# Designs tried in a protein design chat: VH-VL binders against q0aze0. Part 31

Target 1, 268 residues: q0aze0
Amino acid sequence: MKIILVNNRFKENTEKKAQEIAGQLSALNVEVIIDNGLDEPYAGTVDFIMVLGGDGTMLRAARRYGQRAIPVLGVNMGTVGFLSNIEINELAEYLPLILREEYSLEARMMLEVAVFQQQSLLTRVFCLNELLLRSNSPRMLSFALEISGQKLEPYRGDGLIVSTTTGSTAYSLSAGGPIADPQLDAFIVTPVASHIINKRPLVVSPEREISLHLLEEREAIIGIDGQIKMDFGAENRVLIKRAPHPLLMVNLKAKPFFTSIDRSLQRQ

## First folded at step 18 (VH-VL)

Design HH12
Fold by OpenDDE, fold request of step 21:
Structure HH12 (fold): chain C 268 residues (1-268), chain A 123 residues (1-123), chain B 112 residues (1-112)
Amino acid sequence: as target 1 above (268 residues)
Amino acid sequence: EVQLVQSGAEVKKPGASVKVSCKASGYTFDDYAIHWVRQAPGQGLEWIGGINTYTGDTYYRRKFQGRVTMTADTSTSTVYMELSSLRSEDTAVYYCARDESYFDYMSGTFDYWGQGTLVTVSS
Amino acid sequence: DVQVTQSPSSLSASVGDRVTITCRSSQSLVYSEGNTYLSWYLHKPGKAPQLLIYDVSRRFSGVPDRFSGSGSGTDFTLTISSLQPEDFATYYCLQATHFPLTFGQGTKVEIK
């Protein structure tokens, strides 16, 4: 068995714990690779991924490995989050189940984000939470939204969020988007600080495609999961689709989603 | 408008403690981490540590571990840095700075800064 | 710790001059998905530091076009295309790819 441990580069305790866990797993004849983000993603075949840290770390892991159909377990290191399944102090208890592959999987839809310069593909990324289009200045953006070839009325505001249901409790929520059941596959399209009253969040079928482009000669920024930034100008287009493969999240322990919503809202 | 407003200048004796505050406004408090940077006379900028206001996690430079404590009060949108066992070498202007964060992720880019707090340690 | 070295430590220039400051790290600053956490700051005595450039080449909001950043891996450059009177200050680069965060020693730009 081969396992990747994903940790947070700034959180030393996660690195230390990763090393500790690696030692324990090695003693059990399990191969371990530690991914702290400083190297390219491991290209070889692996059986399991453990994410040590919080939701941000999970998002990074998802972007790096989510398209490889590998079970991903979130191990909370004592932080607040929605994407971890067990606590670090519970790992010892559940480790035998992991090694025996006695767990269930929950598929979470990911976004496929393609950014174009005219007709040329600049970059393609997969992400678990959201894409954020935002102005790079204090001025509002004017941009066009197209859904499956249907052109909506122009948007004017600070930006737009296209989120998965998983991401509905992140930036989209802060922008006034709906809370979505993570077991549902859908796009959540949430305007950011729109001065148009009738511009409400949209729940869109995962079978549709979403396109964005600016309607003016201005500079904007595309943000992915709050961790990746891309310049976005008048000649750029972004195409958002459902990723070909979902993230396979490991469920070792029942974690009530809806009972955690109130706690999250109190913090935000 | 994003603002970080720090507490006033402090004069302390060696061995004492100082607690500097940084009040944030103009943005969602827990969407950004706060870091502390200082500049001693004639020296450059030195990173002390940071606090993730969302997770509560703190990150200290090893040099200051055991002497520095950073805390965040969400209700008042204020971050505190307490430095104990003060010595003359701790005399510096201390700055708080905002860092984009997303859950347990921090960018390490300081886009807005407080006005600075002079801490003088002298006998 | 990752060492960040700026060059030069100081320079004298006139208004209108092209100014170039370099920052070299002891290790690559490339992180996940190609992110490179290198930023530049301007600092004047008695004032708070100000962000100029982040992610190597992204100009912060409100920063004049005369400021630009470039580089990759371990070598980075801040360029002021035409120095203005308000640009006389000390400049710092900051790496945040590796823990702990570390500043360069600074580059003082003085009036010739």
Scores: ipSAE 0.910, ipTM 0.947, lowest interface PAE 0.5, mean pLDDT 94
Fold by ESMFold2, fold request of step 21:
Structure HH12 (fold): chain C 268 residues (1-268), chain A 123 residues (1-123), chain B 112 residues (1-112)
Amino acid sequence: as target 1 above (268 residues)
Amino acid sequence: EVQLVQSGAEVKKPGASVKVSCKASGYTFDDYAIHWVRQAPGQGLEWIGGINTYTGDTYYRRKFQGRVTMTADTSTSTVYMELSSLRSEDTAVYYCARDESYFDYMSGTFDYWGQGTLVTVSS
Amino acid sequence: DVQVTQSPSSLSASVGDRVTITCRSSQSLVYSEGNTYLSWYLHKPGKAPQLLIYDVSRRFSGVPDRFSGSGSGTDFTLTISSLQPEDFATYYCLQATHFPLTFGQGTKVEIK
């Protein structure tokens, strides 16, 4: 059995725990690969991914491995998050179940994001929480949104968020978007500081394709999961659709969503 | 507008401690970590450590571990840095700086800085 | 700790000059998905440091076009295409790919 351990680059406490866990797994003749983000993602066959950290660490794991249909377990390292399932001090208790594959999987929709210059594909990336289009200057953006070829009235403001239901509790929520049950598949389209135009958040079928482009020359940035940035200008267009595969999150311990959002929202 | 306002200058004796505050305004407090950076006279910038205001986790450079404590008060949007067992080489201007974060992720980019707090350690 | 070395440590220049400052890291600063956490700061006497460039080459909002950053891996450059009177200052690079975060020692740009 081959397992990837994903950890955070600010790693004082997580590195110690990752090394301990790697030692325990190696003693059980489990091959372990540690992904601290400094190397290319492991390209070979992998049976299981264990994320040691918070939701930000899970987002990186999802982007690197989410399209490979590998079970991913979130292990909380001290701060409760939306994407962790068990606590680090419970891992020994659940490890036999993991090794016997006695767990269920919860599918979480991901975004497929393609950025073009005119008609040429520049890059394709995957996203668990959201895409953020934002200004990279003090000036507001003027931009167009299309949903499956249907052009909406132009937007003007600081930007736009296209999130999954998983991302509904992140930047989308701060911008006024609704909280969505992560068991739903949907896009949530949330304007950021819309100016002059009455634009409300939209909940959109996962079968739709979403397109964005600027209507005037401005310096803008596309942000992916708050961690990846791409320059975006007047000759660019971004297309967003449901990714071919959802993230397969391991469920070992019941974690009721609605109880979890109350706790996390108290930090807003 | 984004603003970080630090507490005023301090004069301390060797062996004492100092607590510097950094009050944030103009943004969502727990979307950004706060780092502390100092500059001793005639020296460059030195990173001391940081606190992720969302997770509460702290990260200290090894030379300060055991002498520095960083805390955050979300209700007042204020971060504190306390440095104990002060020595003359701790005389410096201390800055707080904002770092975009997303859950436990931190970019390590310091986009806005406080005005600085001079801490003088002398007998 | 990852060492970051700036060069030169100081330079003397006139208004209108092109200025380049280099930053060399003891280890690669490339992280997941190509992210390279290298940033540049300007520090004037009596003022707080100011962010100029982040992610190697991205200009921070409101920073004049004369400032640009480039490089990859271990070698990075800040360029000021035409030095202005307000640009006489000390410049620092910062790496944040590796813990602990480390600044370069600084480059003082002085009027000739």
Scores: ipSAE 0.738, ipTM 0.881, lowest interface PAE 1.2, mean pLDDT 90
Fold by OpenDDE, fold request of step 21:
Structure HH12 (fold): chain C 268 residues (1-268), chain A 123 residues (1-123), chain B 112 residues (1-112)
Amino acid sequence: as target 1 above (268 residues)
Amino acid sequence: EVQLVQSGAEVKKPGASVKVSCKASGYTFDDYAIHWVRQAPGQGLEWIGGINTYTGDTYYRRKFQGRVTMTADTSTSTVYMELSSLRSEDTAVYYCARDESYFDYMSGTFDYWGQGTLVTVSS
Amino acid sequence: DVQVTQSPSSLSASVGDRVTITCRSSQSLVYSEGNTYLSWYLHKPGKAPQLLIYDVSRRFSGVPDRFSGSGSGTDFTLTISSLQPEDFATYYCLQATHFPLTFGQGTKVEIK
């Protein structure tokens, strides 16, 4: 068995814990690779991915490995979030189940984001939460949204979010998007602006394709999962589709989504 | 408009503690982390540590661990830095700075800064 | 800790001059997905530091076009194409790829 341990760049305790866990797994004849983000993703065959940290770390792991259909377990290191399944102090208890592959999997839809310049592909990224289009200046953007070839009326505002249902409790929620069941596959398109009253969030079938482009000669930025930034100008187009493979999240412990979100909202 | 307003100048004796505040406004408080940076007389900028206002996680430079405590009050949109066991070498202008954060992710780019707080440690 | 060294430590220039400041890190600053967490700041005495450039080459909002950033890996450069009177200050680079965050020692740009 081969396992990747993904840790957080700023959390030294996650690195230390990764080393500790690696030692334990090595003693059980399990090969371990630690991914601290400073190297390219491991390209070889892997049986399991363990993410040590919070939701941000999970998002990074998903971007790096999500397309490979590898079980991914979130191990919370004391942070608040929705993507971790067990706590670090519970790992010892569940480790035998992991090694015996006695766990359930939950498929989570990911986005395939392709950025073009004219007809040339600049980059393609898979992500778990969302794409954010935002102005690179204090001025509002004018941009066009197309869904499966249907051109909507132009948008004018600070930006736009296209998220998965998993990402519905992230930035989309802050922008006024709906909370979605993470077991549902769908796009959530949420406008970002202080003075947009004519545009409502859209729930879109995962079978559709979403296209964005600017309607003016201005510079914008595309953000992916709050961690990747890409320049986006008038010559660029972005195409968003359902990723061909979902992220396979490991379920070792029951995590009631709706009670958790209800509790979270009441605390704010 | 994004604004970070810090508390006023402090004069302390060696061995004492100082607590500097940084009040944030003009944005959603828990969407951004706050870092602390200081500049001693004749020296450059030095990173002290940061706090993720969403998770509550703190990150301290090793040389300050055990002496520094950062806290966040979401109800007042205020971050605090407390430095104990003060030494003459701690005399500096202390700045708070905003950093974008996303769950447990922080960029480490400081886009807005407080006006600074002079802390003088003298006998 | 990752060492960040700026060059020069100080320089004298005139209005209209092209100014170049270099920042070298002891380790590569490239992180996941190609992200490179290197930023530049302007600092004047008695005032708060100001962000100029982030992610190596991205200008912060409101920053004049005369400021530009470039580089990769371990070597980075801040360029002021035409120095203006308000640009006389101390400049710092900051790396945030590695914990702990570390500043360069600073470059003072003063009037010739």
Scores: ipSAE 0.906, ipTM 0.946, lowest interface PAE 0.5, mean pLDDT 94

Design HH12
Fold by ESMFold2, fold request of step 21:
Structure HH12 (fold): chain C 268 residues (1-268), chain A 123 residues (1-123), chain B 112 residues (1-112)
Amino acid sequence: as target 1 above (268 residues)
Amino acid sequence: EVQLVQSGAEVKKPGASVKVSCKASGYTFDDYAIHWVRQAPGQGLEWIGGINTYTGDTYYRRKFQGRVTMTADTSTSTVYMELSSLRSEDTAVYYCARDESYFDYMSGTFDYWGQGTLVTVSS
Amino acid sequence: DVQVTQSPSSLSASVGDRVTITCRSSQSLVYSEGNTYLSWYLHKPGKAPQLLIYDVSRRFSGVPDRFSGSGSGTDFTLTISSLQPEDFATYYCLQATHFPLTFGQGTKVEIK
């Protein structure tokens, strides 16, 4: 069995814990690769991914490995988030179940994001929480949103969020979007500080294509999961679709989304 | 208007402790980590450590491990750095700086800085 | 610790000059998905440092376009295309790919 341990580059104790866990797993003849983000993602066959950190570390793991249909377990190293399943001090208890593959999987929709310059594809990336289009200057943006070829009235404001249901509790929520059941597949399109009063958040079928482009020359940035940034100008267009594969999240113990909403959000 | 306002200058004896505050305003406190950077006389900038205000986790350069404690008070939007067992080499201007964060992720980019706090350690 | 070395340690220049400062890292600063956490700061005595460039080449909001950053891997450059009177300061690069975060030693840009 081969397992990837994904950790955070700033959290020194996650590196130490990852090395300790790797030692324990090696003693059980489990092959372990530690992914601290400095090397290329492991390309070979992997049976399981263990994320040692919070929701931000899970986002990186999802972008690197989510399209490979590998089970991913979130292991919380401190403050509980929406994407962790067990605490680090519970890992020894659950390790036998992991090795026997005695767990369920929850699918979480991901975004596929393609950025073009004129008509040429520049890059294609995947996203678990959201894409953010935002201004990179003091001036507001004027931009167009198209949903499966249907052009909406122009937007004006600080930007726009295109979120998954998983991302509905992140930036989209702060911008006034709805909390969505993460078991649903949908896009949530949330304006950021719109100067057009009737631009409400939209919930959109995952079968749609969402396209964005600027209506005038401005310095803008596309943000992916709050961690990847791409310059975005008048010559660019971004196309957003449901990714080919969902993230397969491991469920070892019940983590009730609805009963924990207030508790998780009260940290805000 | 983003501001980080630090407490005033301190003069300390070797072996004492100092606690410097950094009060944030004009932004959502939990969206940014706070780092501490110092500059000793005639020297460059030195990173001390940081605190993720969302998670409460702290990150210290090993040189300061055991002597530094960083805390955050969300109710007052204030971060504190306490440095103990002071030595003359700790004489420096201490800056707080904010770093965009998203859950446990931090960019490591310091976009806005406090005005600096001079800490003088003399015997 | 990752060592970051700036060159030159000081330079003299006139208003209107093109100024180039280099930052060399002892290890690659490339992180996941190509993210490269290298940033540049301007610092004048008695004032707080100011962010100029982040992610190697991205200008922080409000920074004049005479400032540009470039580079990859271990070698990075800050360029000031036409030096202005307010640009005389000490410049620092910072790497944040590796723990602990480390600054270059600084480059003092003085009036010729």
Scores: ipSAE 0.771, ipTM 0.895, lowest interface PAE 1.1, mean pLDDT 90
Fold by OpenDDE, look of step 18:
Structure HH12 (fold): chain C 268 residues (1-268), chain A 123 residues (1-123), chain B 112 residues (1-112)
Amino acid sequence: as target 1 above (268 residues)
Amino acid sequence: EVQLVQSGAEVKKPGASVKVSCKASGYTFDDYAIHWVRQAPGQGLEWIGGINTYTGDTYYRRKFQGRVTMTADTSTSTVYMELSSLRSEDTAVYYCARDESYFDYMSGTFDYWGQGTLVTVSS
Amino acid sequence: DVQVTQSPSSLSASVGDRVTITCRSSQSLVYSEGNTYLSWYLHKPGKAPQLLIYDVSRRFSGVPDRFSGSGSGTDFTLTISSLQPEDFATYYCLQATHFPLTFGQGTKVEIK
């Protein structure tokens, strides 16, 4: 068995814990790779990914490894969030189950985000939460939204969020988007400070494709999961699709989603 | 408008403690981390540490570990930095600065700064 | 700790001059997915530092076009295409890819 441990580079306790866990696993003849983000993703075959930290760390792991259809376990280390399944102090208890592959998996839809300059692909990223198009100035953006070839009326506002149902409790929620069941596959398209009063979020089928481009010569930014930024101009377009593979989140312990909604709402 | 307003100048004796506050406004408090940076006379900028207001996690430079404590009060949108066992070398202007954050992720980019707080340590 | 060497420590220039400041890191500042956490700040005495450039080359909102950032890996530069009177200050680079965060030593840009 080969396991990747993903930790938060700036959270020293996660790195230390990763080293400790690596030692323990090695003693059990499990090969361990530690990913602190400083190196390229491990290219070899792995059987399990363990994320030590919070939701941000999970998002990084998802972007980095999610397309490889590897079970990913979120191990919370004293943070709040929706993506961790067990606590670090519970790891010892569940480790035998992990090693025996006695766990259930929950598939979470991811986004495939492709950014183009004219016809050239600049980057392609798989992400778990959302893509954000946002103005890089105090001025509003004018941009076109196209869904499966259907051109909507131009948007005017600070930006737009295209989120998964998993991401519904993140930036989309702050912008007034609906809370979605993470077991549901769908796009959530949430305007950010729209010029149009009562502009409502759209819930879009995962079978559709979403395209965005600017209608004016303005500077904008594409944000992915709050961790990746990319300049976005009039010469660029973004295409959003359902990722070909979902993130396979390990479920070792029941963690009811809807009972945790109050925490999210209180934070907003 | 984003603003970080720090508490006033402090004069302390060696061995004492100082607690500087940084009140944030104009944005959602727990969507951003707050860092502390100081500048001693004739010296450059020095990172002290940071606090993720969402997770509560603190990150201290080793040099200050054991002497520095950062806390956040969400009810008042205020971050505090307490430095104990003060030394003459701690004389500096202390700045708080906002950092983009997303859950337990921080970018380390300081887009808005407080006006600074002079802390003087002298016998 | 990752060492960040900023050069020069000081320079004299005139209004209209092209100014280049360099920061060199002891290790690559590339982090997951190509992110590079290198930013530049302007600092005047008695005032708070101001963000100029982040992520190597992204200009912060309100920053004049004369400021630009470039570089990759371990070598980074801040360029002022045409120095203005208000640009005389001390400039700092900051790396945030590696813990702990570290500033360059600073570059004081003085009037010639």
Scores: ipSAE 0.840, ipTM 0.927, lowest interface PAE 0.6, mean pLDDT 94
Fold by ESMFold2, fold request of step 21:
Structure HH12 (fold): chain C 268 residues (1-268), chain A 123 residues (1-123), chain B 112 residues (1-112)
Amino acid sequence: as target 1 above (268 residues)
Amino acid sequence: EVQLVQSGAEVKKPGASVKVSCKASGYTFDDYAIHWVRQAPGQGLEWIGGINTYTGDTYYRRKFQGRVTMTADTSTSTVYMELSSLRSEDTAVYYCARDESYFDYMSGTFDYWGQGTLVTVSS
Amino acid sequence: DVQVTQSPSSLSASVGDRVTITCRSSQSLVYSEGNTYLSWYLHKPGKAPQLLIYDVSRRFSGVPDRFSGSGSGTDFTLTISSLQPEDFATYYCLQATHFPLTFGQGTKVEIK
């Protein structure tokens, strides 16, 4: 069995724990690859991915590996998040089940994001939580949203969020979007500080294609999962679709999504 | 309007402790980590450590490990840095700075800074 | 620790001059998906430091066009195309790809 351990660059203790776990797994004849983000993603076949960290570390793992249909387990190293399943101190208890593949999988929709300059594809990336279009200056944006070729009235404001249901509890929530059950597939389109009163959040079928472009020359940025940034100007267009594959999240321990909403909101 | 307002100047004796506060306003507190950076007289900027306000995790430069403690009070949007066993070389201006974070992710980019707190350690 | 070395340590210049400051890292600053966590700050005595450039070349909101950043891997440059009176200050680069975070030693830009 071959496992990838994904960790966080800022926490030395997480890297130390990853090495300790790798040693334990090697003693059980399990091949381990550690992904701390400094090397290219492992390109060979693997059976399982273990994310050592919080939801932000899971987002990086999802972008790197989510389209490979590999089971991904979130292992919390501190504060419990929405995407963690077990705690690090519980790993020994659940390791036999992992090795025997005695777990269920929960599919989480991902976004496929393609950015163009004129007609030329510049880049294609995947996203678990959201795409954020925002101004990179004190000035607001004027931009167009199209949904499956249907042009909506122009937007004017600080930007727009296109989120998955998994991302509904992240930036989309702060901008006034709804909390969505992550078992549903949908886009959630949430305006950011809109000057147009009737621009309400939209919940859109995952079968739709969403397109964005600027209506005037401005410095803008597209943010992906709060971690990747791309310059975006009047010559650019972005197309957003449901990704070909969902993230396959491992479920070993009960996942109390609805009770965890209250705990997350208490922090605010 | 994003602001980080620090507590006032402090004068301490060697061996004492100092606790500097950094009160945040104008943004969602747990969307940004808080880092501490100091500048001793005649020296450049030195990163001390930081706290992820969402996770509560702290990370300290090895030089300060065991002498520094960072805490966050989300109810008051305030981060504290306590430095113990003070020495004369700890005389410096101490700054807090915010860093874009997203769950446990942190960019390590310090977009807004506090005004600085002079800590003087004299015998 | 990753060492970050700035050059020059000090320079004298006049209003209108083009100023170039370099920052060299002892290791590559490239991270996952090409993210390169190299930023530049301006600092005047008695005032808070100010972010100028992040992610190598991205200008922070409200920073004038005369400031630009470039570079890749281990070598990075801050350029001020036409120095203004308010630009006389000490400039620092910061790397955040590797733990611990490390600043360059600073470059003082003085009035000629």
Scores: ipSAE 0.734, ipTM 0.876, lowest interface PAE 1.2, mean pLDDT 90

